# Designs tried in a protein design chat: VHH binders against F-box/kelch-repeat protein At1g67480. Part 19

Target 1, 376 residues: F-box/kelch-repeat protein At1g67480, of Arabidopsis thaliana (Mouse-ear cress) (q9cag8)
Amino acid sequence: MQAFALSGKKRIVNHGMCFSKGNLDLGSRLSENFMDDPLIPGLPDDVAKQCLALVPRARFPSMGSVCKKWRFVVQSKEFITVRRLAGMLEEWLYVLTMNAGGKDNRWEVMDCLGQKLSSLPPMPGPAKTGFKVVVVDGKLLVIAGCCMINGSLVASADVYQYDTCLNSWSRLADLEVARYDFACAEVNGHVYVVGGHGVDGESLSSAEVYDPETCTWTFIESLRRPRWGCFASAFNGKLYVMGGRSNFTIGNSKLLDVYNTQCGSWHGSKNGLTMVTAHVEVGKKLFCIDWKNHRKMSVFNAEDETWEVVALPLSGSSRAGFQFGKLSGKLLLFSSQEETGQCTLLYDPDASPGTQWKTSEIKLSGSCVCSVTITA
Below, E stands for the ipSAE of ESMFold2; O stands for the ipSAE of OpenDDE; V2 stands for 0.75 times the mean of E and O plus 0.25 times the DockQ between their complexes.

## First folded at step 6 (VHH; framework vhh_surovatamig_d1)

Design c3 (from s5 with S100Y G105T; at its last look DockQ between E and O 0.04; V2 from the best seeds 0.00; counts 0 for: pae O 12.1 > 2, placed apart)
Fold by OpenDDE, look of step 6:
Order: sequence, then C-alpha cells, then structure tokens
Structure c3 (fold): chain B 376 residues (1-376), chain A 121 residues (1-121)
Amino acid sequence: as target 1 above (376 residues)
Amino acid sequence: EVQLVESGGGLVQPGGSLRLSCAASGFTFSTYWMSWVRQAPGKGLEWVATISQSGSEKDYVDSVKGRFTISRDNAKKSLYLQMNSLRAEDTAVYYCAREYYFGSTTYLDYRGQGTLVTVSS
C-alpha cells in the first residue's frame, strides 16, 4: 500500500496590487467650511483677492501656504483674471533642459528679462520621450509620451500638471488612449491631443480633448487619416494640425488638418508643412523649422493661410539645430549644440526689416528639450 | 537642436543587404550611446541595436543577431546599420535614436524621421 505523497504545490496567489484609483479629487474635498471664512479678515473677498493679486508672482507659493482658502484662490483661474485686470501679470519662460550626458533633465524658469529663477521640483513619473507640453489656465501640462521598457517603447497615458503658482506637480486624468509623437495644443481653455503612435505602435487617428473644469478627456472626431509626428497650433479658436507622417501617405504630404471647435469637424488642405523639427506660435504666426533645411524658418500666417520664409542668421555650414521659445512676443532660438556658451538668438517679428535678429542673454544649462511660456 | 537624419532605406529582395546611415547634429555625438529602432506596419517601436560612445560595446535584438551590424563614426557624427540577409519581417521604418540615462533606466530622447526599409520579393 504505497502512500503516494501528494506534493501540494502552494499556489503563490500573486496579490495583484490593486492600485486603487485614488481619485485625488483634490478639488471636491475642500471642506465647505473654509469657504465661509473671509479670505482676509475685515475685507470683502473680492477686495481681498485684489490685494493678493498685487503680490509678485515669485511669492505665490508662500501665499499658498498661508491657509487653504489662500491656496485655493492663488491656484484658481480667476486669480489670473484678477491679476490681468490689475496689470500685474508676469510672463515666465519654462525650459526643460538636458545636460550633455542626458542624466540631468530639469525644468529651468526665467523671468521676462531672462533672469533665472528657482528651479522646479522634479517632474513626476518616468523619463519619457515623445510627450507634449502645453499651457492651460496658467498650468503646465506634460502629456503622455513613451519610455523604453525591455527593448520596446511603451506608450503612456499619464498626464502631469505643474501649478506655477503653488510650485507643485499633480497628476491629472489619464488620456483615453496612451500615445506618443502626437500633436497637442490649447484652444479656448481646452487641451487637444491628436494622432500619434498608440500602445502597439500603430498610427492613431483618434483625437481627445481635455476640459479642465470637468477634469476629463473625451474623444472628438478622428482625423481622416492616422498621423504621427505631427504638431498642432491654435489660431482664432481653431486647431491646426501640420506635419507628420501617415502610413497612407506616399511621399512628403503637406497636409493641413483644421478642426473647428465650434462645429466639431475637421477640414483639410494641402497648405501644410512636412516634417518639422521645431515649432512655436507667436501672436498670429507659426514659426517652423523644417527638418531638411535648418538655415531657414517657415512662417505660417493663419489669417490668410500663407507661408513665408525667414533666413536664420547662421554663419558657416553648421547645421545647427534649434528649439524654439517665446518671451514678450519675441521668438527665441536655442541652439542644440551642447557647448557651453552658445548664444540664444532672438527674433522680433515687429522689428524693422534687417533688424529682426538679435542675440539674447538667455543661457540654458543644457540642451533645450522643450519650452513653454506661462503668464500669471 | 538635436537632429538625427536617417538615410539608406529602400526596397530590397529577401536575402539582400542595405546599409542605413544616420547623420547626427546639434549635440556631442561621441558622448552618447546611440541606437537603431524600427517600427513595422501595425506594430510598436522595437529596439534593434545599440552602440556605446566609442563603439566598443554593441548589443542587438535577438532577431537580428548575426545579420545586422551597428557602427559609428564619431568624426563624421554618423551612425550606421549594416543589414544583411534581410527578411520580410525586417520591413519597417528604421529610426536612429539617441540614448539617455535617467537613474538606472535607459531611454531614447531623440529620434530621427526614419527611413523605410521594405523587404519584398
């Protein structure tokens, strides 16, 4: 009677860490009770807000630390409006820089004079590429992108927000579709995300819009064709999508897709650019650097949908690549050359012919990855 | 601006060879690891090969080992991918990419526009 010892294989129940969707509904749990307290004792709240609006922007984090109500006011869209009315708005340039070794990525902040301010806290999440940055309601959003995991690029749906007034990062709602190398722009207080590569590397035609008031992403009408590597700009309440590639496009398609935010529809034209390495909108103009020619920039006028070419003041044969910034209505060109001491170029579109280009005193600590200008 | 411009793609028969080139500009090329990545139609981006700053270290995805050779010329700021014994499954857009390190993880921070390689009979 041979006793067969049944070796009980202990099923290691991998307790799947339920990442509880902590709805950081940071907005809703403001206890109703603190809203009843005066913002400043002895003053009506409207007057108190005006008083706070007179404080220099660099002191906003300190104001936000006074109490919950002050924090709420300082981070609000309304506060920017009050500052605007008071003539107290300050424009700051935020630049993501990377050092020569690629080991130190950091956000640098400069005032309107190009003076370096305090550094931002580290950006949350893994280091990514193919992400986009956009400004909405005085907030910096870092949207989606991809990272290399086990030899494959993994698309992200993560969205992070930096509050420039509170000097803090938070996580927003994820995109409906994870993506990288997509077009992104703010239009009338909404953030649009268009195209890109999806989780399987497929070209996407899907587009999403973020509403900051509802903190939600929703799908809009898809592009007619999947498109990746495109960029977006906003003019006159419309979203312009240019550049990029489609699996269905033979050759260099100059496709321009325009989304009308009022009617919720796309229309297309052939008056776009092909692949652009850098772009920035200044006023009613879009400045682009074509990937084939780094000695000139193409300028799109959204009013008449025309293009002009502006030569870059480059000496010699150096294919110096540039990234764009903007400050005080001027275009900034950051040299991608890692050599310490590269001059930032400034283009003034309103200057007299022949005097548009100047050297800027703005110096970055590394190569410009991206930049945004935020007014608050 | 960091620029990577790929070239050398085209149509080739199975068993054929291609040499891809990447011209780098806007950064100190010799201080970075460089990679080739590819994206086949309807598939995700796949890492193909990497090379160290000096070129002394190389690594490849298993599917291309023995067939592909990555190399670089730091003086010319160029990255190369010699592709031999090409197969239909090698059909993809090939991208030159710069590697960067964040902590213990390697990432690709810049990528070119790519060059199409089509392997078909």
Scores: ipSAE 0.000, ipTM 0.259, lowest interface PAE 12.1, mean pLDDT 83
Fold by ESMFold2, look of step 6:
Structure c3 (fold): chain B 376 residues (1-376), chain A 121 residues (1-121)
Amino acid sequence: as target 1 above (376 residues)
Amino acid sequence: EVQLVESGGGLVQPGGSLRLSCAASGFTFSTYWMSWVRQAPGKGLEWVATISQSGSEKDYVDSVKGRFTISRDNAKKSLYLQMNSLRAEDTAVYYCAREYYFGSTTYLDYRGQGTLVTVSS
């Protein structure tokens, strides 16, 4: 007897624990005295910021340790803008990998050339599954998830943030509703979470939005029906939720729920996908690997809500699952199965037909669980 | 504890028909989406068809659309695949699978020996 996952995983036993949650009211008070001192002696602060913007991103933690004013500047949205205008933005790929033996996760970091840089400090809190990751304001958020407690999955509401400038984790405000296997995406600087399973395993229709400026989660209009095992993507101020299941609506497997953030309401159609094992947004398109057929990508164009198909250039006779990375407007496809080889594929959606696929020399030290790309 | 037992395979000529059956036990059959998957000799596993809990939603891989029909009987805890207009490329071991969500990952859980379908003149 064999069990085999389309996502490339063996059948697994529930693992992980959740001991306690915390809700942070951060003492991020700023001392105004440090703002009186020059950033660099002998330079106006605007010139000093331009000089600091030329420093390689790898040195940001060192810069943040110089003094409170340097830390404030390095953490600011203005600094990212100054670096962008100076042409100094650096794009780094963050990959969560599972090491040999399959029990420990670690974030690996590499630059746009695939050069390995460092590993992040361990994620805080107990080991969990069913969490989601998202990038907002140059920071990595790890949101919620679940632990196995006494034979049942128990949802968490905790949220942790990794600050790329300080190379450190901190805790953010908890979700209003603990959840796992939910949809999550960023829209115009705000983070949305939708559906999933709650603390008693119940299917959720609730949705929440996080505003980084106020550091608070607030409810938005609920889905018209519960949904779990789903994902979300954002285009043109709208949140697109698809995939997954609902126990309360039989036969609605291709439902696409769209939240318009400008008017605050949901609209539905039957133009989605049921099961998606990997997805990534590149440019104005959403690329999906369907669990039904791993030899293709389904590509969604949000402007006209149409789908197209891109065949994967598979070698050999084996089917493999993939996880996505994104780098410089191109897709990286990491194989999730050991026996299919470890050759990373690169897809350039803007290249001429017939030249869009290459192999990449990027190699991971373990199996890819998920990835994000952060520009700073 | 969970069991999926496939039957109904055999040798048929091109253009022929077969009906596959899957007997399920050890879980609440009516609450799971079910699938058929197949593995041709020397090739990887291919998803073939999926059916919702009630049977109201069905989907198929493009190569079998219009030829294969998936169905289920929740009272009998059984899954079926009617295969018409069979082609040599349909030769494979066919497995019954249930869809299983765990964490953020989707699985197709197949565990039987499968049933061999051979299409040859």
Scores: ipSAE 0.000, ipTM 0.311, lowest interface PAE 11.7, mean pLDDT 79
ESMFold2 (binder alone), look of step 6: mean pLDDT 87; pTM 0.878

Design c4 (from s5 with T50N S52K Y101W; at its last look DockQ between E and O 0.13; V2 from the best seeds 0.00; counts 0 for: pae E 14.1 > 2, placed apart)
Fold by ESMFold2, look of step 6:
Structure c4 (fold): chain B 376 residues (1-376), chain A 121 residues (1-121)
Amino acid sequence: as target 1 above (376 residues)
Amino acid sequence: EVQLVESGGGLVQPGGSLRLSCAASGFTFSTYWMSWVRQAPGKGLEWVANIKQSGSEKDYVDSVKGRFTISRDNAKKSLYLQMNSLRAEDTAVYYCARESWFGSGTYLDYRGQGTLVTVSS
């Protein structure tokens, strides 16, 4: 295992482990569990990995505590692949909630049945806003944002990773450009960040990509114009950026910026939405709540780049905060209203009309800030 | 329907003063951070100042610090910008804007029609 090794600001990926005994850190040299020892006595390592893959996900931190070799296996991308082939992947919902005072953020974790699990360890670093979260390789990344330092709002370049298999946080390479209120999504195992505000509040057109295999951020082609307060979704190897504002237009932008990861170039059109307050990807579709059409969801089909509308089963006379989650191929709608309290709805896009909505028994301890679903 | 109506703009000489007002309706004014933004002729939109729901926290772009004062009256659902020591570069259309927070992001989701401030000798 290489938790913190030869790189200065970047982490060496586990698959780069040396085959020499001299390459292990001091902790591994004090253990009888070098990489050449059998994972389980009497079994080839391939068979042993298949046996370990049958263990429930909740026990992964315990397995990582056995020795460095078990910890290395549990952290590996191969292990997730073995669990997938064995049919053992478990889907967990992670929700960041904020109490009514707006002071405390906590990660709540639930299984695919909505049963509460233990919360995460506290996030490292200062409390931030304007950050983004994304899942890549079964790990939760918390990217950048801003915080108040000496009475000034300061953009961050920090990137933290939560390893669901070890239940622990670690620091990844910083962004090249500190940013907040930017767009972020994963495309084919790479993480993209686009636009936002940088140091001194400047609007950004720059974009970067993170490659988990090299543990580095690299610039990609910039947007034609700065964009902030936007979001991103990924479909078919393309990054779709919409919502928010641009310095070259007044108000919220209807511009849809699409980055083709094969060509390395942007394409724009006026096929986006303005005033998007919540979004989630389920299957091949992007679900959005637009402030102007808050009795309905706008649904984007990435295959033909068309929009359709789905009615929300909520009162149009109430003001509610909305945020999405997803679980088991279905959309979760978290809402809170002054007069009705918290409400969680479940939407099944594949059910017949008239039966697509139902009440979920999932309850949050506060307002949903963001959510991710991680399968491991 | 959310409405923000700016007033108080006009022609003023360099070194002069002007007080902008913004009347808010159609939402619970006291629960939102509010901003002033401006757009100079032929230029992009520039953030000028904002103020917390309670009025206890204020911030300004560096170019106006010490000259402009943002304030609010939640009982009157009104936002103000006192502009002193005006300069030619302050010439712009000034907009009252409502801040909203979508998840961990902050946006200006509504703005008024604007009021023109011209600083010219």
Scores: ipSAE 0.000, ipTM 0.186, lowest interface PAE 14.1, mean pLDDT 78
Fold by OpenDDE, look of step 6:
Structure c4 (fold): chain B 376 residues (1-376), chain A 121 residues (1-121)
Amino acid sequence: as target 1 above (376 residues)
Amino acid sequence: EVQLVESGGGLVQPGGSLRLSCAASGFTFSTYWMSWVRQAPGKGLEWVANIKQSGSEKDYVDSVKGRFTISRDNAKKSLYLQMNSLRAEDTAVYYCARESWFGSGTYLDYRGQGTLVTVSS
């Protein structure tokens, strides 16, 4: 009497959490109906837009609350153009700060005078690292990154957008490939994402471009070599990718990859930097701090592809890392050290030799993780 | 507190071998890229090698390729540098360093006190 032990294969019904792709069709079909209403009764819409453009930037959220049509106008790229023409553009500095514990990140906003404005709503999603921030059409994008889950680093494809006019966060389309420690820059209204680490921590060569008009990511030509920890900058309609590492890197190779957005091709040179701790574009110059030497910054001129070195006004054996900001054509250096109260340095590239460095009155509540300047 | 403690340095003849060790504490070692860097007398800091969290990826400065091997033991929270065929030019203080991401890119956020390697006849 052979007892056939019926091994009941418990079908673990993997409840596939159908993350409903909530198509936040932020292409809200603006119901055709509200578009027929005048923006301001008694005024042509073009004149009404001009009137709205004269309102201070700090009041944009209130304007967006008036009606759907006002909200639509205030969040539009066109509105920034109208404000530009009216001479009403305001430059604000957005800084992501981290507290000494590394657990509390918040966005701080400052006006062109360095005065603190109201804080942003909490950034959606889990706390991440290795993400990039970029500005496109007056909006802040927080792209991808990674988080620690159960002792493993998990790459993200999530993209969040902050609308500075509406003071609100939204989720954009995910990247095609989840990644962290990648290069990112805006070029001609498009956002490029290049390289990084993938879901398994592998080095990526893939590159993607986001079109805000179609709200879609598309693959472009891949890098010749996988590259992580790199950064990107844009000059003259080209994407420059510098820094970082590759398993195929020959020694201290200063690889510079340049993507021509018109022809859709990469070309490379050896006139780049290695690993960079901070970078910022000011005008036609790229300012970088190399990980090897924090007492100087390297300045790249995209016109002639040359580098210059500028010494930082640091006294003593300060191991202080810096992050960059920019405001009103000046470079800001934020201390990355946990000690609250370090003075922000200001570099004025247009100042007379010997007078370029000043102390800024800008004080952050924590260590600078990243910063962006948004003009609207 | 993050601590990195290097050991294994010493005097060696040209062509000799050394194995450097780094003991890490105060952080989740297995979640970080780790690097070896060195500083020769009168020279700046030079990157030597790095290794991925899993150990599956490694990179080397050209001058040490084929001679040096970086490895790690995540269970022991240890980083290693096997140095073979040592040359006079390898004389330096060697530092264990943690690679980290901060805003704009990857950098070395912590470094040990170093261990001296002297290659001399």
Scores: ipSAE 0.008, ipTM 0.319, lowest interface PAE 9.1, mean pLDDT 83
ESMFold2 (binder alone), look of step 6: mean pLDDT 85; pTM 0.855

Design c5 (from s5 with S100V T106V L108F; at its last look DockQ between E and O 0.47; V2 from the best seeds 0.00; counts 0 for: pae E 8.1 > 2, grease 24.9 > 24.2)
Fold by ESMFold2, look of step 6:
Structure c5 (fold): chain B 376 residues (1-376), chain A 121 residues (1-121)
Amino acid sequence: as target 1 above (376 residues)
Amino acid sequence: EVQLVESGGGLVQPGGSLRLSCAASGFTFSTYWMSWVRQAPGKGLEWVATISQSGSEKDYVDSVKGRFTISRDNAKKSLYLQMNSLRAEDTAVYYCAREVYFGSGVYFDYRGQGTLVTVSS
């Protein structure tokens, strides 16, 4: 019965619709009177949290609807830590798929065995392209992009968040600059966006960072030169921006821009790639598929900024398209639906040579647009 | 539906020239970066050249720089590749492609049967 009494207070959001950490801080202030009630009558709160940590992840939305105190606990970093120590963490794969008609996108969710769990609610707002997705503190963010209006691409600044604990979408603060085809990655709990195209299709050098504690975007140092169609990866507190277009000169075709978040500055080198069709970060390494040689992965080691090659176990000269997923420290390789007989493959970078590739049981219902993995 | 139709290939002696054409339909041609890609016998697909929407920016794989010229005519919805000083190593099936960003990476969307270029004496 105490759960029903605790649900009587309204939640208010400080700093707009920021991601879950900011919401948790607001929830603490609004629910101070409720936080003195026991989480479960008859149990100390630390024992109650251990009991709640044993509940399957699929029940988190139901738990969050009991009262504000339960919602606060389920969304907390402490709760995830308790679940990790109890061996209860569940890793779910989220894949945005496009059906055969190419007109309908949906988020599909499955466990590490490929068993389908549910679909997410539809993404809010108009259908967009050129957006980026990122996971920050267990939340899925869908950032910016563009849509076709009257025959022209119109850039968006909108940011949406999916909260797996609430099973709902919400809107976060807009970017300072609307952009599409930009680079995006998370570094130490902050989200960076770099370059892309702006409202009039202009190439951008600007970059922004999202601080989930303040729920705001702020500018960081701009790139020396505009860059678009690029991607970003994060290693050791640094943001590595590669791929896409910078300028059509010898130096720009291999340009690697690196932002050091400690000193707040960029440096560049000619140690990048320009023809990347897929990438994923696994451990301390970045795996890329180059259009020029789709029989291999190019693997970047951020510690010494060197490249090496791993052969893909593919036959023939087929016109295959590929996308990556990540699961339990291993790489998933999703093929396009154009190739007959291709299965999802799993690559274990830690296995001995000759045993690193195997077939995965994961089957997608359409073409993979992008994927993320969220553990809770 | 999107269509890309390549033409202009054939048999040419080393040092000769060919001009490839690609007729595009089913999409707004002028809003896409366009590329030529090729596949030599027994080899994987190789990117050759790229051109911006307006045609003002162009890039080439190193092996063809100075010999090949990419161009486009947005009014005719056509893409071209002028190939000069051809070498035996240029023998391949050539495809035109739209440059698209699908998922988190770059994809060359090619849909035609391609046009065969054979360079031999």
Scores: ipSAE 0.012, ipTM 0.444, lowest interface PAE 8.1, mean pLDDT 80
Fold by OpenDDE, look of step 6:
Structure c5 (fold): chain B 376 residues (1-376), chain A 121 residues (1-121)
Amino acid sequence: as target 1 above (376 residues)
Amino acid sequence: EVQLVESGGGLVQPGGSLRLSCAASGFTFSTYWMSWVRQAPGKGLEWVATISQSGSEKDYVDSVKGRFTISRDNAKKSLYLQMNSLRAEDTAVYYCAREVYFGSGVYFDYRGQGTLVTVSS
């Protein structure tokens, strides 16, 4: 009767950096007192907001420094709406780059012309992989992932938010389940996280949704089968989960799971893709690079739910991995290989046949890890 | 330094069998998905098989399904590919490759020097 000593894996509760709870409460604890002050003396607040909405995006951090009320307004989702109505929305590209050594990651920001803007403050938390980035209400979220600790992958539940208007990072509520290599997408102002690997490297079927209004994660219906390495996209208020792997998959997993956000249920749909190395939504199209073939991209049309294949303008035998970006309705392809140089390709889906591809002047300082486009 | 060293390649007749091995070093082998990839003469790199960290999950390219078996020994830091019912079209240099996540997808960040498998009568 050999007593298998269950070595209690001490949960190293990394009591790490108490990021001071101070900045999270800025939205809710607006003391009733400062809200009574006019946004701009002598103007109704609605007019004042319109005035502020005319300020260039690059000046938003300065505006946020004027007073608490200005900060509140500038960081609000309402402000984006006011800017939209004013025709003042600016689209910026945010790219996480990695240096050749793989140890230095930084966010680069570019305007719609591809001009480099000021850099972001350092992203909080440990260096991670397998995380996802998503945009919600003009905010950049960096969600979960994993890091190597003492030779083991440690899944994270940490969620960080970058406010593009305030140029600041904050920590949001943790996921209910720590995970990496999961699918993530925004649907109707909510952030969905689906599948991935858990703390023990197990495949997850669990899915969570974040509500920015309540600042809470809640479980939704789980996937029918656990899957990792999947990606998600949103079309017509539905969440599409594609790609990835599952121990239940026979052959090439082309499983497509569709979550109806209205009824709160998953259903299987048409054939999806297998493992995808990159994906991006541009308009009503989803562009994907399959991990098996980096010389073409698969394009999903959400209107008719069809797939098409577009060849990449690659010369030679280059194993060039690509990551996607988008800017002004165009697709950007960032080379992940040093050998191909930091050449950025641009695909214009609206261009005439044979003229869709061109070289972009956008140059990254390193390999593209991920990118998001944020309009504000 | 990450190293992957393939072995077990050789000349075999059609219908024959080979077992490829890959010795891994310089990283925590048990924390990575591993794959076999191959390159036939005059062709591009083709993925052949993949295996999860624990070995519980496996996947194969369609052309080798039922014939090839990928396995691993984490204690030995070794990856294996049992190849049965070999065909002429299986002739290639076979590489052991480490899978990593980059962005939203899976890449092979390291591969070995490869081992040549020649299937010929």
Scores: ipSAE 0.017, ipTM 0.367, lowest interface PAE 7.3, mean pLDDT 83
ESMFold2 (binder alone), look of step 6: mean pLDDT 87; pTM 0.869

